# Designs tried in a protein design chat: miniprotein binders against q56y42. Part 2

Target 1, 350 residues: q56y42
Amino acid sequence: CSNNTSNITTFKPLKLPLFWPWQKVKMGPLSVSPMGFGTWAWGNQLLWGYQTSMDDQLQQAFELALENGINLFDTADSYGTGRLNGQSERLLGKFIKESQGLKGKQNEVVVATKFAAYPWRLTSGQFVNACRASLDRLQIDQLGIGQLHWSTASYAPLQELVLWDGLVQMYEKGLVRAVGVSNYGPQQLVKIHDYLKTRGVPLCSAQVQFSLLSMGKEQLEIKSICDELGIRLISYSPLGLGMLTGKYSSSKLPTGPRSLLFRQILPGLEPLLLALSEIAKKRGKTMPQVAINWCICKGTVPIPGIKSVRHVEDNLGALGWKLTNDEQLQLEYAAKESPKSMIQNIFQTR

## First folded at step 8 (miniprotein)

Design e3
Fold by OpenDDE base, look of step 11:
Structure e3 (fold): chain B 350 residues (1-350), chain A 98 residues (1-98)
Amino acid sequence: as target 1 above (350 residues)
Amino acid sequence: SPEEVLQKADELFKEIQEALKRGDLEAVRELLLRLWELVYRILEEAREKGNPEAIELMERFFEIFLRLVEAFEYGDMEAFKRLLDELKELAQEIKRAL
C-alpha cells in the first residue's frame, strides 16, 4: 500500500492589495504608494534608544510594508547618532538587498534621502559627493529622490545657490531620478522651483510638517503652490509626535522628556481628539489611521515613522478607504479650535 | 571681533535657558536659529584666517547642534538640556582656539 502523501500546496490566500496600482501617486517621473515610511528612528540612540539588536525587528517591519505595496521610504544622510552616523541609509540599503519579496523588483523601491546643508558643504561638488556617499551606504546606483534637507537662505544665501547647483548636477549625472526639498516655505519654494526649471530640472517634491496639528495659513499656502507647480507635498509628522493618537489628553499627560511640549498643546485639543475618536469609531478605524487618511485626502503623501511591525500594521489600516468631504471639514474645523499648533523646524523658511 | 561674537553666543545660551524656564518654545526656536547664524559667521571668519583647530571644533559644534534641533523637534527637553550644556562647553573650547 503506497501512501501517496498528496503535497497539499497550501494556497496562501491572495491578500487583496490595500490600494490599486491606479491609486499610486505621481512624484515627477516616479510612482509611489499613497503613504510612505520615515526612518528617522533608525540609528537614533539618543531620542529613540536605538540598539543594533532592533535591526531584525526593523527588517520585519520593512518587509511587511513592502508586502503591502509600500514603495516610498524616506531617510537622510544625517540620520544615526554619533558612531552610527548614516545608519538609517545603511539599514535601508541592507533591507532592500536582503528582501526576498523584491527579487527582480528592487528598482520599484523609491528611496527618498535628504542631504544635510552642513556648513562644510561649500561647493556643488562636495554636495554631489554627499549624494555619492548616500548611494554607497544604500548600496544602490541611483536614488529615487535626492532632497535638500533645509534651506540656508536665512543665514547663508550664497551657500544655498551652491546647494541648488549641487541638486542640478546630481540630476544631470543620473545619481537621482528626481529632486526635492524639505522645510521650504512658500516664497523660497517658488524661488528654487524657478531656478531648477531654468536648468531643465523638475522639482518633484516638497517635504514639510503637515497634519491636523500643522495646517495653518503657511501650510495651506505651500500646498496651494505645490498643486499649481505640479510638486507633490510629502507630509512628515502626520501624527503630531503621537498627540493625534488619542493615547494622551489634558487629563492623561505624558510623563518624562516630552511632557513640557505635550502640556502646552494638549490643553485645547479636546475638540480635535473628540472628532478623531468619533470618526474612527464610525469607520471601524483607529485615530492614527484617521489622521493619516486625512493627510492622504488632502493630496499629500504622509511618511509616518516605521519602528515596529505593530506600527506598520496600524498605519497600513489608513489605506483602502477615504474620509468624506464632510468628515474632512469636521476634522479641520475641530483642528482650528485648537489655540496652539505644532512648533515648526528651526530652518523652516518663508 | 571674534571675542564680541563669542560674548553674543554666551548671551544667546543664557536667553535660551531662560526661555526654556518660561516654557516659551517659540522664543527657543528663534534663539536657536540666531545661535546657528552666529556660529556660522565665526566659522566663515576662521576659514578666512586659516585656523584649522577652530574649524574642527566648530564642525563638531554643528554636528551636536543638529542633534539639539532633533531633540527640540521631538520635544525631548532632557536630551535638549544635556546637548545645550555640551554646546556651551564646546563654545568655551572654540573661544580658546580663536
Scores: ipSAE 0.868, ipTM 0.944, lowest interface PAE 0.6, mean pLDDT 92
Fold by ESMFold2, look of step 8:
Structure e3 (fold): chain B 350 residues (1-350), chain A 98 residues (1-98)
Amino acid sequence: as target 1 above (350 residues)
Amino acid sequence: SPEEVLQKADELFKEIQEALKRGDLEAVRELLLRLWELVYRILEEAREKGNPEAIELMERFFEIFLRLVEAFEYGDMEAFKRLLDELKELAQEIKRAL
């Protein structure tokens, strides 16, 4: 009664989307998927051992994300090591151009890139030209979001004013649909928001390290400012560089090159790892999916990395459901029991 | 003076290595920003003097320093140590060019 006879007509059931269109989130003038993907590993020979032989799998991972309704992809002009400087943007542009699913719809992908605050970018015109170089590498006419990668306020305040004017010009020239910042602390975030607002340029996004391992007082203050000012927080490293996956614990420390970082943070995480595991089992999910879903529940847009088809398949499972309020509080309480959190970017300001 | 700033950079390299040996990653983070600030000032002075060799070395230094920051954030301490050593050697070349 459950199995059909082989000679009858078989009808495929309708395929339900991983998330509904009304679950997209606003990011300034943009409507984006509730999760995006980051491309920092694309072209990184130093830390990931990138080789061009990996491009086919990366393209398949990109297509899988796209097929499942993801439209936000984050990159940077500094992604790609050594002679592969800018390679992440080149690969993303190639995959967008070659996608059969996007034919005639390439502009529906929201590309977010970041412009490094290099010490030789000393005029607003130079910063605008960095944006044009990114557009050339991406082979697109307009960015979704152009982001200043970090603040120079702590060491070069005159340069920062120039870079802010560059963001204004990028917007006014139509090179970007929206502007954002990355690695801005609470005080500088308010300052750039006010600066841009008086010039008719809305600050649409702020990108910081935000996760169950990076939600200390300063990160929560940034989140609160974003909520009050209508800025969308983009969460990078939502899995704490793998510490939230369940692969490691205080009794199963890594032995590789990242062991010092893990030894600093992983002790004391047992309550959080147990809470993640308990909720994952109850919901029929993985621990990474719970950790990413938490970021979504907080109203942020997490951008886990794309390294393989398998990673994208797992991360997509963070969509289509929501932690209950009690589950969110359980995770947050367990996270606060940790004596240590992730170390912030060196450029994150006050 | 440029020599005093370069001496402070040498002290910062030593402090970073010691902080890393004791596992004080927050101290490493703070020291990395101080090193970036210091080397930014050296680049400004090299440009004022019109020293093209020093400017090229400093720009190479900043590009490698960005990789050092990425290695630190990713937690790859073997890459971090190798890049830190490369920067120390480059700092000696910069001293000679200034």
Scores: ipSAE 0.791, ipTM 0.913, lowest interface PAE 1.1, mean pLDDT 88
Fold by ESMFold2, look of step 10:
Structure e3 (fold): chain B 350 residues (1-350), chain A 98 residues (1-98)
Amino acid sequence: as target 1 above (350 residues)
Amino acid sequence: SPEEVLQKADELFKEIQEALKRGDLEAVRELLLRLWELVYRILEEAREKGNPEAIELMERFFEIFLRLVEAFEYGDMEAFKRLLDELKELAQEIKRAL
């Protein structure tokens, strides 16, 4: 291969995408990649060891996701610990602004953020101001999805009505293209859907813990309601905090600070881990890729977290293929045989 | 009544620690929500009475509490214990401001 060709015509091989544009999913008025990424780790010094020296690597991971057609990024106004409160939004906004691949196309990124139901957010105007503060941190004029982070129905039902009005106002003022909720159980999900519908505001997304470790009766009921009402389910923690990766097992338990949680759940997972391993080997995939693909096959949009280029590369391998119905049933049967599942968020309602 | 609900908060701190020692994570989840509810009611009352110093401390309490919830959900029990101790200390400051 004898020609050194810096001065002649060359042809670059065609690179095939991980998924085609018609494989995007609808989320209200939005067209969203079949997987997104969560930014919970961005600014979390306490649990994830974030340091500002990591920002260049996070930016590279963000760019890799964009290069492969990902357009959904989920954050929250509460993401970031201590002095870094709001840092996840600030980093995401910075990466969007600095991205050369997005120059002139920043509106093609769907930013989903969440507004904490803090006890001092007691008027709809205060909740709208939380949205404006998020827009300021993100350095954008409009969100893709504005989400109420959790319901106050269990302890402050009067506050919840105010927060629902706040979502209506965010939508009417054009601050968000769509509204959603997070950590809503089946009863409250129907209630807010009806409330918003009466006011001409479609509920476009519901974000809950949904995975092969979080698919009990209540989570499946939420999924069914979403399907019937045209609400897109966004599934968080699709890998069960790493329990579905194959890194740990009943004979290979963790030794660190998460050992109590893992000891309670991991020993019962052997049937599920075996099923994941069998399918991963058959497909030439990793166990995380199978677990995430399952979420996609259920019609949800999973948002695994990112901390590095390596994590994004692996998770992108969940795209471009589909578990068969038999493989999905195999995984679901194995998951139901496990005696323990993930604990739901403390604020998840009925 | 604020003094009565603050005594109940102290009992909840003890119940949370005991539930965690026995590994009863569902009990911890339920007790955490009950603690949030109790302090929410104290804050509501403090706003009605116009006690800005207590309000500021309780707003800090809720911000730290959200980090506690994250530590619990992530399964980091060392961070959870440290944050729970921080909340107990802050609860003493709130009692003094009320």
Scores: ipSAE 0.834, ipTM 0.930, lowest interface PAE 0.9, mean pLDDT 89
Fold by OpenDDE base, look of step 8:
Structure e3 (fold): chain B 350 residues (1-350), chain A 98 residues (1-98)
Amino acid sequence: as target 1 above (350 residues)
Amino acid sequence: SPEEVLQKADELFKEIQEALKRGDLEAVRELLLRLWELVYRILEEAREKGNPEAIELMERFFEIFLRLVEAFEYGDMEAFKRLLDELKELAQEIKRAL
């Protein structure tokens, strides 16, 4: 009596995709998920309290993002504190390599890294070598997007031209699939776009702080220029350091080191928090999901930070739906009633 | 002179601390950029003079300064103050090496 143990292939229920392939966002030659994830916390001992014992949790969070169709991961060569310099890229490279879900598909992941404009990067060759060092940490042959982390135009305009030539050389050598910038203001964004265009290099992305707390005149002008020039805006800090989460109010300030910044911005934020809460309730969503969905509706790619599986699950809920135009206008109106916006990066140019 | 530039750095450090006490984060942002620009010029001069000790100290200054910027952006004012004090100490070492 041969016991034919029928292998009942348990059909894992096909999880419906959170977004359809036609909802992917074009970013130069790349096709990315409507949302990416940022990895700034990875290796940050000073501000996040990173420990290597967290790596398994970060890997699970990364894998969950991949399983849900997220393919854009933002990092930088400067991420990671002290002896852990470059740890974010090392971890991301490890997780891409070890991911069983990516077996034979590692090239579907778009790694976007940012190269610091360090004062010792004086030649285009040194800046190309920074790209190679990122590739080595990531254990990949080609980056998705190589980004200049900030402009040096205000203090070192000669260095900036060298760094721009470095971006050209990275592209020409095939070390990057696309070129981007971060912390560029309207005027400097046009200048680098025009410079790169004369060299046959398309500027594909501009990364700036963009949220319901960072939608001032400058951010709207950057967005307009990006739309005109075919540049994709990547929005960092889409949750305004957590102020858009509803966890905090003027009566419920965060304890500890962030209390000063929050005490300045939370007073008068009540109209925006109310609008977020009402829309969230109406949609059966969370306030963070509404705030991230707004960034997507504005035609940006938000990159909320990954810290845990829970944060990935919460942020994934921002996908598969859209705010109406009226809901967007309601949020934007309430955001304009706030007397204070987020502070910008110190290197944010004009 | 290198001495005049270093005196301006000491003034900027005081102004940053005063702006922090007032809670004027925009003033802190502007003063941080001025401090970066100032130390960048000192680094250029040190490279022209061939002072390797001063160059190494200033490279370390910029690495710590980027952590200061991250602390500022994250709103961690305790980390920001600690890093600012570390930068002040390092600025005095740079002053002795120039």
Scores: ipSAE 0.856, ipTM 0.940, lowest interface PAE 0.7, mean pLDDT 92

## First folded at step 11 (miniprotein)

Design g2
Fold by OpenDDE base, fold request of step 14:
Structure g2 (fold): chain B 350 residues (1-350), chain A 98 residues (1-98)
Amino acid sequence: as target 1 above (350 residues)
Amino acid sequence: SPEEVLQKLDELFKEIQEALKRGDLEAVRELLLRLWELVYRILEEAREKGNPEAIELMERFFEIFLRLVEAFEYGDMEAFKRLLDELKELAQEIKRAL
């Protein structure tokens, strides 16, 4: 009698969402949680040290996010390194399919993927085929949001028009519920919005780096245009690669490969780290929770990385409360005292 | 001339390395975009001429270049330097195929 010890994954009882109630936000036709999760680390062996032995922990972190009402997950077709190309979409599709919490409600999950503007994607049909390949990896019939990952306007304006027509065709074919862009600046964002509007396609989202370390003139202008045009800003890197967590300071610099970037930004960040720490202490919150809550209060949807159960638990603590206007102004003032901001994506347009 | 374009490629790699030595990450960002734009033009010309070997090498260049961008954004300067050296080697292979 071989005792098959069925590994009963003890679903911890639905901990009441640590911070319920919160309101869903509009993103074009979609209704999403006020925070999503990004999956860039999934399959990134080179920089994050991803291993397939982590998949069970990533699945537990994903389930915890779902149990707490998170329904927005951001990915890309380019996520995953080398032989693990597309691994982020494969894992997300697996986890959605295997989810016991989603039983028949898989369509309540808004998958937002980004299609790379690869130099070999020369036709609208090839870009539509990239969408189909993402649907196959995700094992779903329709995306929530199909996103152009970056603009080609600076180097290949003819390719950009082809990619925009590809977004139109994805929408018309019903492969996506809505379309979005990433790494668009203010001027190029208006151009694509107008191009899509004349074709009856709603631009629902713009994804940019937006945080207390990335709130310069350009980011504020993008936010203003998004508010005017009814576009939802998705804020990636809301924690500034962990600089907004209080883990590091000018006296506690990271060692190793990230030391150069951190040595350039941290020595002027003391006022902002102090303001984050003081507000966190007053609210009984963590510094990451305050930094994410600021992004939400600014009317963006932050997408912190889903790396572990612990990081999901901490990030969920950013929900169910709001910073006061005075606390927001205190953080924004302290952020302006910083002599350096985060470096933008190389493809970030004007 | 094709020779001037290839010389400009070597100059960009040199300028990126010099900007890295200075710790001027904004200059690195601008130079990376110029490097992408330059190789994109070389790819367009190689497609027009029907050079499949050069096209394949440049497609591989762009795949590695996207990992270089991720390393830059993530702030892993050791990975960035390794990927930049790999791109420099591949750029010499592209030059031999043109």
Scores: ipSAE 0.861, ipTM 0.941, lowest interface PAE 0.7, mean pLDDT 92
Fold by ESMFold2, fold request of step 14:
Structure g2 (fold): chain B 350 residues (1-350), chain A 98 residues (1-98)
Amino acid sequence: as target 1 above (350 residues)
Amino acid sequence: SPEEVLQKLDELFKEIQEALKRGDLEAVRELLLRLWELVYRILEEAREKGNPEAIELMERFFEIFLRLVEAFEYGDMEAFKRLLDELKELAQEIKRAL
């Protein structure tokens, strides 16, 4: 046979770029890409005008992400509006199953979903059943990460104890490889960490709004706790829901339905937007790419949204390079001088 | 009394609308949690008394409420106002079923 294995790798090896997507990072027992993607828009008719005719484009965007080394996708059982309740999970499951690049390798995707703390989820068995329903919509046998979507400590502390037991049972029954939390403040994060540690259950992630527009005292305290306890912070809304893109500024304010939010925050952001623009120009990058890269530099895993092939292509440009320490400090200094930040989730605790 | 609880519900809707009108988004955030907690307490009472019509309406209320929270966080105030009106109408249906 004429089989010469020395011809398989004819290219000269290159040094791996920083934040190269095939160089995974640790998230508890899991290995994930340094950036993931969120699926909030999938099935959301209210905010994004979702129609099933968009599914082919979403599938192409998903496949582009996979082909470029992304393996972390975040969803939730509450994603999808009206009759499309649960549609985000159904679409993600469909795309995983139909992917040609994943044929025979579907378990290499790390699916993170979230279970809403609905007032009718009052037993650990009911919470476990929510996980089973998510697995059914996703058409997979095991989640990478099962997340409690928010804490009930502020209004229903007894319910929260039941939900924590539910997370333990999900893990013990093999339904999830690890557990996480979302929208937990510093005190509750320490409490659930200690609770799960005693029971041998890996708390691998804490998902919160974290960005150059959401790095106030509480968010930095959460980050510090995550670093100390070996919990990976997952950053949602890393672009401040569009405020860090450069599309709008103090001299170009929006006039649409989002104008109230933007008018309150944008005029105070000029130092930060200028710093983002200057660094983007110097590095040959875009402002979104700089903002996402900053999240990665802080040791978080950001999850910008998947909306189109173009948006995925743009966001992938945040990978393969790293802000210098001086550039990170410049951005942080400018962000701390901004008088306003994004409003936190209503359920985020102390 | 039950009348006082229902009055507090109406007052929270008014406070949310007034806070939004003046652009006080932190106040809106705080009031939304108070509204969630108040309806949560009403749901507990409805379960204790065995009122399945009210329970079903309140479960629908909480589902819509999450959409309201999403519209608020996204900053779509037109969607927020429409959903708040839907919740106000549903709150009247809940009052009648109690």
Scores: ipSAE 0.858, ipTM 0.939, lowest interface PAE 0.8, mean pLDDT 89
Fold by ESMFold2, fold request of step 14:
Structure g2 (fold): chain B 350 residues (1-350), chain A 98 residues (1-98)
Amino acid sequence: as target 1 above (350 residues)
Amino acid sequence: SPEEVLQKLDELFKEIQEALKRGDLEAVRELLLRLWELVYRILEEAREKGNPEAIELMERFFEIFLRLVEAFEYGDMEAFKRLLDELKELAQEIKRAL
């Protein structure tokens, strides 16, 4: 640009990129990247067609995420199908251990796992043993976040008290740096917050389905409670399981086993898909990148899935920039025109 | 009574299939929780009576049920229907063991 080329300099503070992955955000006592990655597909033969021959590609995807400043990875003791039960945790642990970029720095990765509320986990000791089994599969000595995968309040409230005590015990025994919950509604979230607070245990996160297709009154109430109580919301399924990508529309419906779900929801999304497309073109981004960026703008930490190097490359493009307030309002207005939203987890409470 | 519980189990499977046929996915979600709760109560009773055969079958039921829930969440209705049929057959084995 044309300047007055004289010997005058203006001192300005450095301006860092917005949502820069090396500029961590607070999650209780932890510092995490503004986006993490989920490992649901790892070991899932039933829904994702996992084969062990894919492990090299998954490892490359993991390394790419690390190289680009991602330190949060979410898994669960229930991830993996059939004889591959627990395989997601085993793969994550293997990739952490084998990573050349993490030599001497493995503790900088924040591993979040979830412990299923199985009907046979009926004592706090049994729940602590589930945590120890996860640590064994992961081959690490301490989790970043140990999460109760769902509440039993709707059907077994006495079991829930035992599981809460188990989370306290995991923390007191040094097995986790913090605890979290998943699929908790507003009332139960306040209750477990109060329970843990009186015991000095950091409730750092609440993980729920949150996206432009899952931002109804209940999800917004959960978000408001998280903001008020200092709990970080982790957004799962930020792309509506593929509905926010632009790959499909009312005139281009998928064939195959997921077509019923898409036919129920996708025709009502035309205003939202148009708004996503318009903003994506204007910003030089993809529609998935806009949808994920929106989750970050709302103060959540989204965890899109890792399946391939290409998916990680695309999702990383959601970082380093921020939707304007007007763009956020445009998306939210268009989302309100949708007659349908994503179906919530069957265990999500009030 | 045990007969009322087993009849309720059969009714829930039928209600889930009917809700799915009409495309009422929110009804399916609600019915799945009721089915989970009913089988949870049957498991509690099997433990009180010391019925290890039923307990083993029911633990298998809950493992498969979690896969069913995941198929439902992902929207894979072919996997959902196959797993639901598997659970119906396992439910008959559980009834025989009670």
Scores: ipSAE 0.855, ipTM 0.937, lowest interface PAE 0.8, mean pLDDT 90
Fold by OpenDDE base, fold request of step 14:
Structure g2 (fold): chain B 350 residues (1-350), chain A 98 residues (1-98)
Amino acid sequence: as target 1 above (350 residues)
Amino acid sequence: SPEEVLQKLDELFKEIQEALKRGDLEAVRELLLRLWELVYRILEEAREKGNPEAIELMERFFEIFLRLVEAFEYGDMEAFKRLLDELKELAQEIKRAL
């Protein structure tokens, strides 16, 4: 009696893509997913409690994002605390290299790193060397986007010109496919765009804090300039440090070191939290998914933090649907009723 | 004078601590930028004078200062206070090297 054990090939149900290829967002010469992920927590021992024992979980979270068609990953050369300096780029490079799902598709991953405007980066050559050091940590030959992390215009305008020339040289040397900036205000954004344009270098992205808690006059002006100039806005902190998640309220304040900041912003946020909750319930979505989807609907690319598989799963649910114009207006109205906005980066220019 | 610059450093640290006690986070943001700008100018002068000890201390100051900014933006006020105290101590070392 020959027991033919029929190998039942369990057809894993083909997971439908969360978005179609034509829904990819142009960012200069690049085509990116409608959402990216930020890696600021990777190597941050001081504030996030990073430990190397978390690397396997971070890898699983990265692979889950990648399997769902996410191809934009934001990092910085300054990420990682103390001896873990550059750990975010090292981990990202490791995970890209080890990801079996990328076999033959490594070039589809868009790494966007930010080069710190350190006071010792005094020459364009030193700034180009910072790009090379990022490439070495990432174990890749070319960056997707090389970003200036902040402007020095307020305190060191001569250094800023050197850093801008450094971006030009990175592009001309083929070390980066495109250049971007972070923490630029509307006036300084126009200046760098014009500087780069006259040198044949396209400014492809501007990264600013943009969310339902950071949609003031300045953020809307930056968005308008980006749309006019063909610059893609990357929105960091799309969840307002978690205030847009519904985890916290005026009646449910966080305990511990972040309690002060949250006590200042959560009071009077009730209209916005209510609007997020109502729309989330109506759409069969979470409040984080609605808040991220709003950033996408506004024509930005949000980069929520990649901290765990569960957070990636929740954030991926922001894709494959859109808020209506009326739902967007309802959220924007409720956001304007909030008496307080997020604090901007200290280097955010005008 | 070097003494006036050093006095301004102590004043800025005091003003940051006072703004933090008031919960005026926008004032803290502005004062942090002023502190960065002040130490940047001191670094430029130390480079012109060829003071390698002061330069090294100020480069370390800027590395810790970026962590202070991250703590501020993340809203971890306990980490912020610890890093601010570390910067105050390092500022006294910079003062001795100038």
Scores: ipSAE 0.856, ipTM 0.940, lowest interface PAE 0.7, mean pLDDT 93

